# Designs tried in a protein design chat: VHH binders against Flagellar brake protein YcgR (ycgR). Part 48

Target 1, 263 residues: Flagellar brake protein YcgR (ycgR), of Thauera aminoaromatica (c4kar8)
Amino acid sequence: MAELSTPSPASPAPLDGGRGDELEKFTLRGARQILQLLQDLITHRGLITAHTGGGHSFMTAVLKVDEERGRVVLDPSPDPQANRRALAAPRLTCVTQLDGIRIQFPLVGLGEGQDKGRPALFAPLPAEMLRLQRREFYRLQVPLAHELSCLLKAEDLARKPVEVSARVIDIGAGGVAVVVPTGAAEFVIGGTLPACRLALPDGEPIELDLEVRNLNRQTQRNGTEQLRVGLRFAALPRAADTRIQRYIFKTERALNAKARGGL

## First folded at step 7 (VHH)

Design E38 (from D29 with G53S; framework vhh_7pa5_2)
Fold by ESMFold2-Fast, scan of step 7:
Structure E38 (fold): chain B 263 residues (1-263), chain A 121 residues (1-121)
Amino acid sequence: as target 1 above (263 residues)
Amino acid sequence: QVQLVESGGGMVQPGGSLRLSCAASGFTFSSYAMSWVRRAPGKGPEWVSTISSYGGSTSYADSVKGRFTISRDNAKNTLYLQMNSLKPEDTALYYCARDLDYWESGTFDIWGQGTQVTVSS
């Protein structure tokens, strides 16, 4: 019988190499900085998703940092197959968050052993760690005056295709949150909405595949109920990514200027 | 500021039941998916269950499916795990975890000491 990978509701994907140059400014390379960050992960009991390649990952945690021997100790997976894949992998890509800051780092030379009589995995300290402050995954609250919308391609309760024009309430590098009237369409967490159209200033609506991540019912001040839907960009063309980032930057800049009471 | 406090653990015989609670403070609880994660003696962390922000969607590890039920009360900022038909293999420290990233689920933090569940005869 086949052994399943560690059951995770989702495995955070490592950041795309196409953003490598942009990510350099967020990369820590100082030995002391790396040690302090790893110790912070231990102190805050950070849960880590370790990617072993081939779409495989498992959940782990840093048990300790051995500064004298220059290595980190990790909890092994309860799935023996995941541990075997990890040991065979040329590298692990570890992804976690600490107080809303995304942290990602490679581990190379993974070994197996014991810590205080318990099975453990160990590796040399990473030479670098990526620390993306919340701002990189910041969600811009969309000004109502911008009338930003997304045309969703979904299904109704009878499984018939429907198009729903949803107001975008926030937008980030990885997705949008929209609001729709309760009952306008059926949404399932993990479901994909193909060929949706995001209307941004400066050009034609951009066509995107969106994955449903979150659903939250909320009551408006006027007493009507609406559904807030969190949608991840399943695949983002470079031109679309550029337009979205430009919109976010420009709007943040304008809002910051207004808040300071400048011009 | 953000705090999650687990409670309700204890000792129980095989086949028994326990209900775990997690009290949340310092953030908008109703905006986040929540999970239970456990660590058994000598093992790494194992994901147990997740519930969506509004409570309409749940998922479970195969090892607990049909025996455990996750639920939440957004008015009380509280997450629950009803554990039935407990087995010795369920002995673990149970942690309440918050999904930290709206766009990238499965990244969790553990904010408390956890609550110990021991299943023994």
Scores: ipSAE 0.000, ipTM 0.301, lowest interface PAE 12.2, mean pLDDT 78
Fold by OpenDDE, second read of step 8:
Structure E38 (fold): chain B 263 residues (1-263), chain A 121 residues (1-121)
Amino acid sequence: as target 1 above (263 residues)
Amino acid sequence: QVQLVESGGGMVQPGGSLRLSCAASGFTFSSYAMSWVRRAPGKGPEWVSTISSYGGSTSYADSVKGRFTISRDNAKNTLYLQMNSLKPEDTALYYCARDLDYWESGTFDIWGQGTQVTVSS
């Protein structure tokens, strides 16, 4: 009986350090701002996905902010194993949304205990909180099962037109990140790829122009080198934008449901 | 419409067990702490148990501690109360209630109609 290793939901890739400068604009580090945002999460009953690493996560909420002790109080998981994983994790990555804005923050030093006689998890206040105000900056990690692809119209080293089928690894309102084999095409940052085709699960591919925004070479565990290409949507039709947004929301909902123990 | 509907009540002998259910509708069930409250004849309401939004935290009245277990299934929008070792003093109308603040007791804004539990020899 082959234990079907349920593919561990890909840990949200750490926001690639390369976008460091852009992310700084959305990172809150002020103590007052952090406290206010945590309080807002409490007030609005923001549900949080806490990632413990290794593809594991559980649903929680900020129950209380203890300013005197400098700690946040979280709802523990009903699953003792999830709590054990959380406590063993060197860092939790907490992800939530408030008013359509994605919020991400790390928690370090998680402990268990009781607050007013009730079981709770405790952590020091986060040192920083990422608030992505613009939907265009939010990137959904595309589940591998969705097999999203983008047909890139690019040029090779000889400036000969080539078509490259690229796997979409993340998608947002503003663009996609794709992976291509190294040497498949020549990409220039700031260059435009015209008349590309983004394939979504819900219908016909979307034809669109893409602007190359970043390039990152990645070596896979097997030693194979791949090129990650960050692409911005250029002149996206409204209908296409709607479809992309719908896909993102639908997928996020499904992922969240799954994380909550929903089939 | 926001609604809570209790079920599972009945008559049992002392030492018996019952499982109560509360079906929630019309709101995001997983966003709220939930509680059980009971009212015995001629007595005021008595808090029984509370469970946090995702069920990781629970609390009980001293009178039911060790005998009752509160749980929830957020996928089914259902709250449960397993009652073991029932006593005649547990006879009451049992209400499901939405709790607005898990940390502050008594902040209930929505109640069901209740289910009757009778413990009698």
Scores: ipSAE 0.253, ipTM 0.700, lowest interface PAE 2.2, mean pLDDT 87

Design E39 (from D29 with G53A; framework vhh_7pa5_2)
Fold by ESMFold2-Fast, scan of step 7:
Structure E39 (fold): chain B 263 residues (1-263), chain A 121 residues (1-121)
Amino acid sequence: as target 1 above (263 residues)
Amino acid sequence: QVQLVESGGGMVQPGGSLRLSCAASGFTFSSYAMSWVRRAPGKGPEWVSTISAYGGSTSYADSVKGRFTISRDNAKNTLYLQMNSLKPEDTALYYCARDLDYWESGTFDIWGQGTQVTVSS
């Protein structure tokens, strides 16, 4: 009867490609741009989290770009099992950052060998690299005093419609995270919640379709456990996007001013 | 320039305690959830603990629950990890990490250089 306790996050995870069309505008496909970005990662000795699937990942770094052979040279994991998983994986998803900007890219066809007599991993140059500015992934922590809520239209375990008023705890250009009481509704990753209503200050609630992205348990300081639900905006009318962005920037400026004042 | 600098590691006997610190600079520390991640010799990285941007929520790996406490001081741009009842299996290089998109993807975008913790008799 062991409860499946999943502390969150247990493993860093890549952004879901389910909104690939929205991420295309941030995707680099030029060979010269890709080479330059990889060289920048080498120069800054950036740590890369390489996801091998099944919740497994390891930390690596780009050691060298071999332009003549069209491949990257990577630092292997000190864990031999992580290297075996990486070599067996059909694809690695690599996640890192440069100057606070998120960089994500796939590697396919990983091999092993040596570089200058030392063990190394090799992969063909990626055909694409995602480069996301802060706006695209920034999540504002919502002040408790704002009482921001979202009325979720979901189903219970018996597949009956239920409405759950959830507190919004963070909000970004792409979605919200809410806290929901355990058992209030059934959430399925990848499922869509239609016609939910987001209550922002200074206006009528915004009607939104939300996609469930993740489910994470966390403990409050008083010892109570909550389910945090990550929800992506399935589609945003321009007016709704404008209102959400105004709320984020206004609140961020107020919080940053307070922090700089030492209050 | 964005930077995370860990300190407070060292050698300690089993059952002992250490407090790790992470000094953040070059970004608005209070806007980010922060995590501790460790890497033991011969093992892959293991997530240890996360604290929300304003410190109201924390989470821990099962291996450290009840022994470790994560905390932060946003006025000082500093993250802490109080480690009690240390075991030999806690021996690792401990990294401070910034969570980019904690609730949607669990992505870490900035890592420090790490601080070494060695638990031995």
Scores: ipSAE 0.010, ipTM 0.318, lowest interface PAE 9.8, mean pLDDT 78

Design E4 (from D29 with A33F; framework vhh_7pa5_2)
Fold by OpenDDE, second read of step 8:
Structure E4 (fold): chain B 263 residues (1-263), chain A 121 residues (1-121)
Amino acid sequence: as target 1 above (263 residues)
Amino acid sequence: QVQLVESGGGMVQPGGSLRLSCAASGFTFSSYFMSWVRRAPGKGPEWVSTISGYGGSTSYADSVKGRFTISRDNAKNTLYLQMNSLKPEDTALYYCARDLDYWESGTFDIWGQGTQVTVSS
């Protein structure tokens, strides 16, 4: 009788720390905004997955926001062991969705008690809440085997036009992240790269304008420096959008199938 | 729009049976693990069952094992939960939920409004 070990919930993949600056615009830090969002979660009776670390999680919901005491009230797990883990955890990572938008927020300082005679968990109000619309922010990690590339039309240090073939490392509905050799071109955040070409496996390259959104220097294991460039699709034709979405969907499906042992 | 809509709930006597349905729209249904979660009055949410994208793998909470059966029809974009030998303790609001991309995450990114199941004599 193989004890089907309850799959230890994989810790939510850390929102790739490298996106810190990009995520800032989607992070709510205002007290009023946080309170409103929590109230919206209550109103919609949204289920929350609370990650306790070590691959463990439990389902909960926000029951109440206590503004006077500056705390949130959560449903406890029906599993006493999950509650113990939650209380012992230095931090909970709460993940939920509202109106198609992924919401993630940390809770620190969890305690147990009673609310109106019912068992409840209590935590101080989160200091921040992340709102990510999946369509806009989901990034597929591109398999190396797909060899996606983007021909960037950029400028060098002398402002001479240069074409740089960049490897695409992630792709979403809103843009791509690419890697280029350091010094291959000069990139300016907020700058536009016109008439670039994104190569997808399913056909001819897509011509598009790209906007530089972020720059990150990365040192490879071999000591070689690379520049990671986050690029937004500045003007994407509808047909191109469809192709990109199709690629992402197909690839995600394949990756999921593989991860599940189906391939 | 991504949406899950539960149906099939109702009132039954102990020992009775119900079949819940969840209609999915706005996403590739077969690409995702799907789960049932329930919330009883005064209790926190409880995981009930999960099924893989193509139905090859299923898991159940100990509390429902041997009584409940999760299934799916990908051609109809519909998730099912056959509930047999119902007990009063099965009384809850039942939610259909989509699992995130990794099987072991136990994280749900979308769910429906739920369907009420009441087991009472």
Scores: ipSAE 0.025, ipTM 0.527, lowest interface PAE 3.5, mean pLDDT 84
Fold by ESMFold2-Fast, scan of step 7:
Structure E4 (fold): chain B 263 residues (1-263), chain A 121 residues (1-121)
Amino acid sequence: as target 1 above (263 residues)
Amino acid sequence: QVQLVESGGGMVQPGGSLRLSCAASGFTFSSYFMSWVRRAPGKGPEWVSTISGYGGSTSYADSVKGRFTISRDNAKNTLYLQMNSLKPEDTALYYCARDLDYWESGTFDIWGQGTQVTVSS
């Protein structure tokens, strides 16, 4: 029933439901605003993490908005089991990011069919969409070319110490999200990973303590499963915080320059 | 019930020091950027300082840079502003504010009651 993932500034996990009253200010309910935001997601080819409950999710995208029939068309998962879970779920919680803005919306009444001869998922247009711009929720999507990694000190399934080099997929002011190979380590929400090492492109690795905030098993577009781990910076020295912020701003400037140059 | 309660204001002579406190309740304090904003009589609000949710990032207005230090204690849900080398120009009502939008200066969810700081001989 309730979502098991704890929200993190560095993870695509859904926001805490107990914050509903505080989030009302950021909720769009106008039909035209909702249509415009969905169209923006199509234009920017925004990847969406769709949560089906029980810690399960899959990657999707909005393919089109069928305004005549009041429906959104989604890219199905290449994993048939993920699609079956989605169709059986009473509600999907969709989470994405556009230009540093966190976007979250529910989909109810999911169905399947075809769009132009290709498999597709369909749902009625959402009645509401959350749009939240806060620095603490901003997450830089780390370019693959940067090969950003974090060496985690964790335990394996037998509770024995293990070191895992995890790829950093996003980074923000409050933490990072990493991808861990399935079975490489066991994580406990609320657990602390001491003396981890975050490798930024400039300078020595940053040694820091990380708190596990959320765990999400995701099916990638190529059909492989991965474990995404959201990690909070437990106590960050000022010098380390400065280096992380510098990396984020420098990378954003470079990405923005490439995007504008490509126009 | 969400509340912000400022304290620590008072009268000081030029060159003196004060430490302001803001006690927060009713929300997850560590999830929000927090700011100090001041208003002098007859003037609009002036942003003073901001601190990130975990305290790792801070920023200051040029008028107070090097003299003021913002900090927070998330275990106590309390925001602080240490004010050193106070000038008559620092005389104002100081407000604690919960930030809504990091990129838009002056966008705040909650403004506290304020605490008066007077710098005079």
Scores: ipSAE 0.000, ipTM 0.108, lowest interface PAE 14.9, mean pLDDT 78

Design E40 (from D29 with G53T; framework vhh_7pa5_2)
Fold by OpenDDE, second read of step 8:
Structure E40 (fold): chain B 263 residues (1-263), chain A 121 residues (1-121)
Amino acid sequence: as target 1 above (263 residues)
Amino acid sequence: QVQLVESGGGMVQPGGSLRLSCAASGFTFSSYAMSWVRRAPGKGPEWVSTISTYGGSTSYADSVKGRFTISRDNAKNTLYLQMNSLKPEDTALYYCARDLDYWESGTFDIWGQGTQVTVSS
């Protein structure tokens, strides 16, 4: 009787906590907004993957929002073991999609009971819900072998114009994250870097304006300090957008193929 | 726009067969594992089957093993579910779902509106 080891669902990679400030823009914390989004999930009968930890998850759906009691009602799993795991978990991470937008929210304090005579799971309303439009927020981790770079036109401490060649570490439809040596330039959150050049493998660099969105100092294993800069595309020409999207899709496909034992 | 559209559902007698289709658009279909999930009335969602990105690996729930066959045509961006020897307990709304980045994650980030399958005498 070979125990078919149910492949331990890899815990969704935590949205890299370093994007904290960017994620705030997409995090709903208002009670009314949360309720509306939950109602939308009900209306659309969206399936939810609920992660219970330890690589385990089950599929559920929001059945009802009880505003009076401040709770959400979920479908239980047909698997009693999944329900037990869910109830034992200190936190559920719920992931779903609505109209092409990824939605993620935590549930804490799961309980079981009955709703109108049917088995149901209950949890307090989530305190926050993350709504990420995939196109805008998906970030491809750039393979080191691709050597993507961005020439940044910035200023130094003396406000003298400087050009900094930065390595691109991730890229999405909305922007790039780059790494620069500490002290290479001064960056101000909300500041615009005009006429920068993004180098893609498929052709000539793309000239674009970039807006600084976040700054994060990182210490490398070798003790060297570097600055991670999150940059938004301020005005991207349509042709450039197409090129970036093509690169992302092509690279993603290649990475997925490799991860699955392909070429 | 990223979209999954299921079709092929209907009413069938016990022992009958149906073939479901799911048309994918708005994303690179061949880059993702795909799954079928079903929801019966009054029950929670149940995983039915998964197929790898290139169709080299398939898995099935015990409840459908030997009766259902999942397949895909990446050139047509279409997922299929051949259902044979249908039983009343197979009555459900069937969803096509895209698996997230890892084959074994069991996490779905996109699904369709579903197609209704009803097995009744």
Scores: ipSAE 0.017, ipTM 0.306, lowest interface PAE 6.5, mean pLDDT 84
Fold by ESMFold2-Fast, scan of step 7:
Structure E40 (fold): chain B 263 residues (1-263), chain A 121 residues (1-121)
Amino acid sequence: as target 1 above (263 residues)
Amino acid sequence: QVQLVESGGGMVQPGGSLRLSCAASGFTFSSYAMSWVRRAPGKGPEWVSTISTYGGSTSYADSVKGRFTISRDNAKNTLYLQMNSLKPEDTALYYCARDLDYWESGTFDIWGQGTQVTVSS
């Protein structure tokens, strides 16, 4: 059992008193807000990393919120040692993400039992939850009026170069999602599309390499099928990153202003 | 109810094989790319493999290339991972995930409960 590597020390409590003031604007303390966020995690079956201390953690999920008893029900680890460590820990630090937002919360007083005949872990509802927007996970839904497009340089079924003008439906710091008609081009997950051109409303198109990350077939309400393609920015130049971020921030502010106009 | 249920894990000797299955329900399975993600005790999650909506494209982590094969059966709403030449380093909880990340694997909106794979002599 000789230790060959020194373990990295874990940070103390992420929501401690000294950091609480800095994180206060991102911290939910209202019972209804906490219940709603936990319910959203159930609805989306968000995977939660539960840190038990000493560099140990396990994967879990919220199975149920028991409002009457003020408890959250968690999926136990299939590893019995992970469950024993969790039950012995004075505190679990739970970390997950939901729709690009990092969510973090403590659980204290973990117990074990059964829910409807299935093994479960139980803990009192957290008194606070941290909700942080992370730039790399945020995806702006692109307004149709902006007519954002990306000219993709891809290959057809015969492996001949083809250019496809794709509508950009969302955009983030790390990439774009576009829609193309089914059969417009061949896409290979992990493949690189070189020298594509992203058109933003202000300025010249941005030339960049895109990596295919995701392919999803969608049926529109008019019955036509389209392919949604998720594309990662490969080695994004600083100037391009700055322009994309300015577009995202400007558009988000404009959308927020329009939403508030209805009040 | 949207649900992913993994099965097929177990204990196996180094060099052995296992096939994992993931049964999907409550959503249009054929409309989503699907991934396998694993987690060893004390480690963060590691992306293993992704398959496109119709199975025309697959990708793999360098650690499993040539040993693992991802596949799907849209008629049965089922995702598979064929694991060959298993190594002790493959010991982990394996999760089926619906992939929404369009720039990097690691952002998922639906996960299964996981199935334990233990490779030991």
Scores: ipSAE 0.000, ipTM 0.174, lowest interface PAE 13.0, mean pLDDT 77

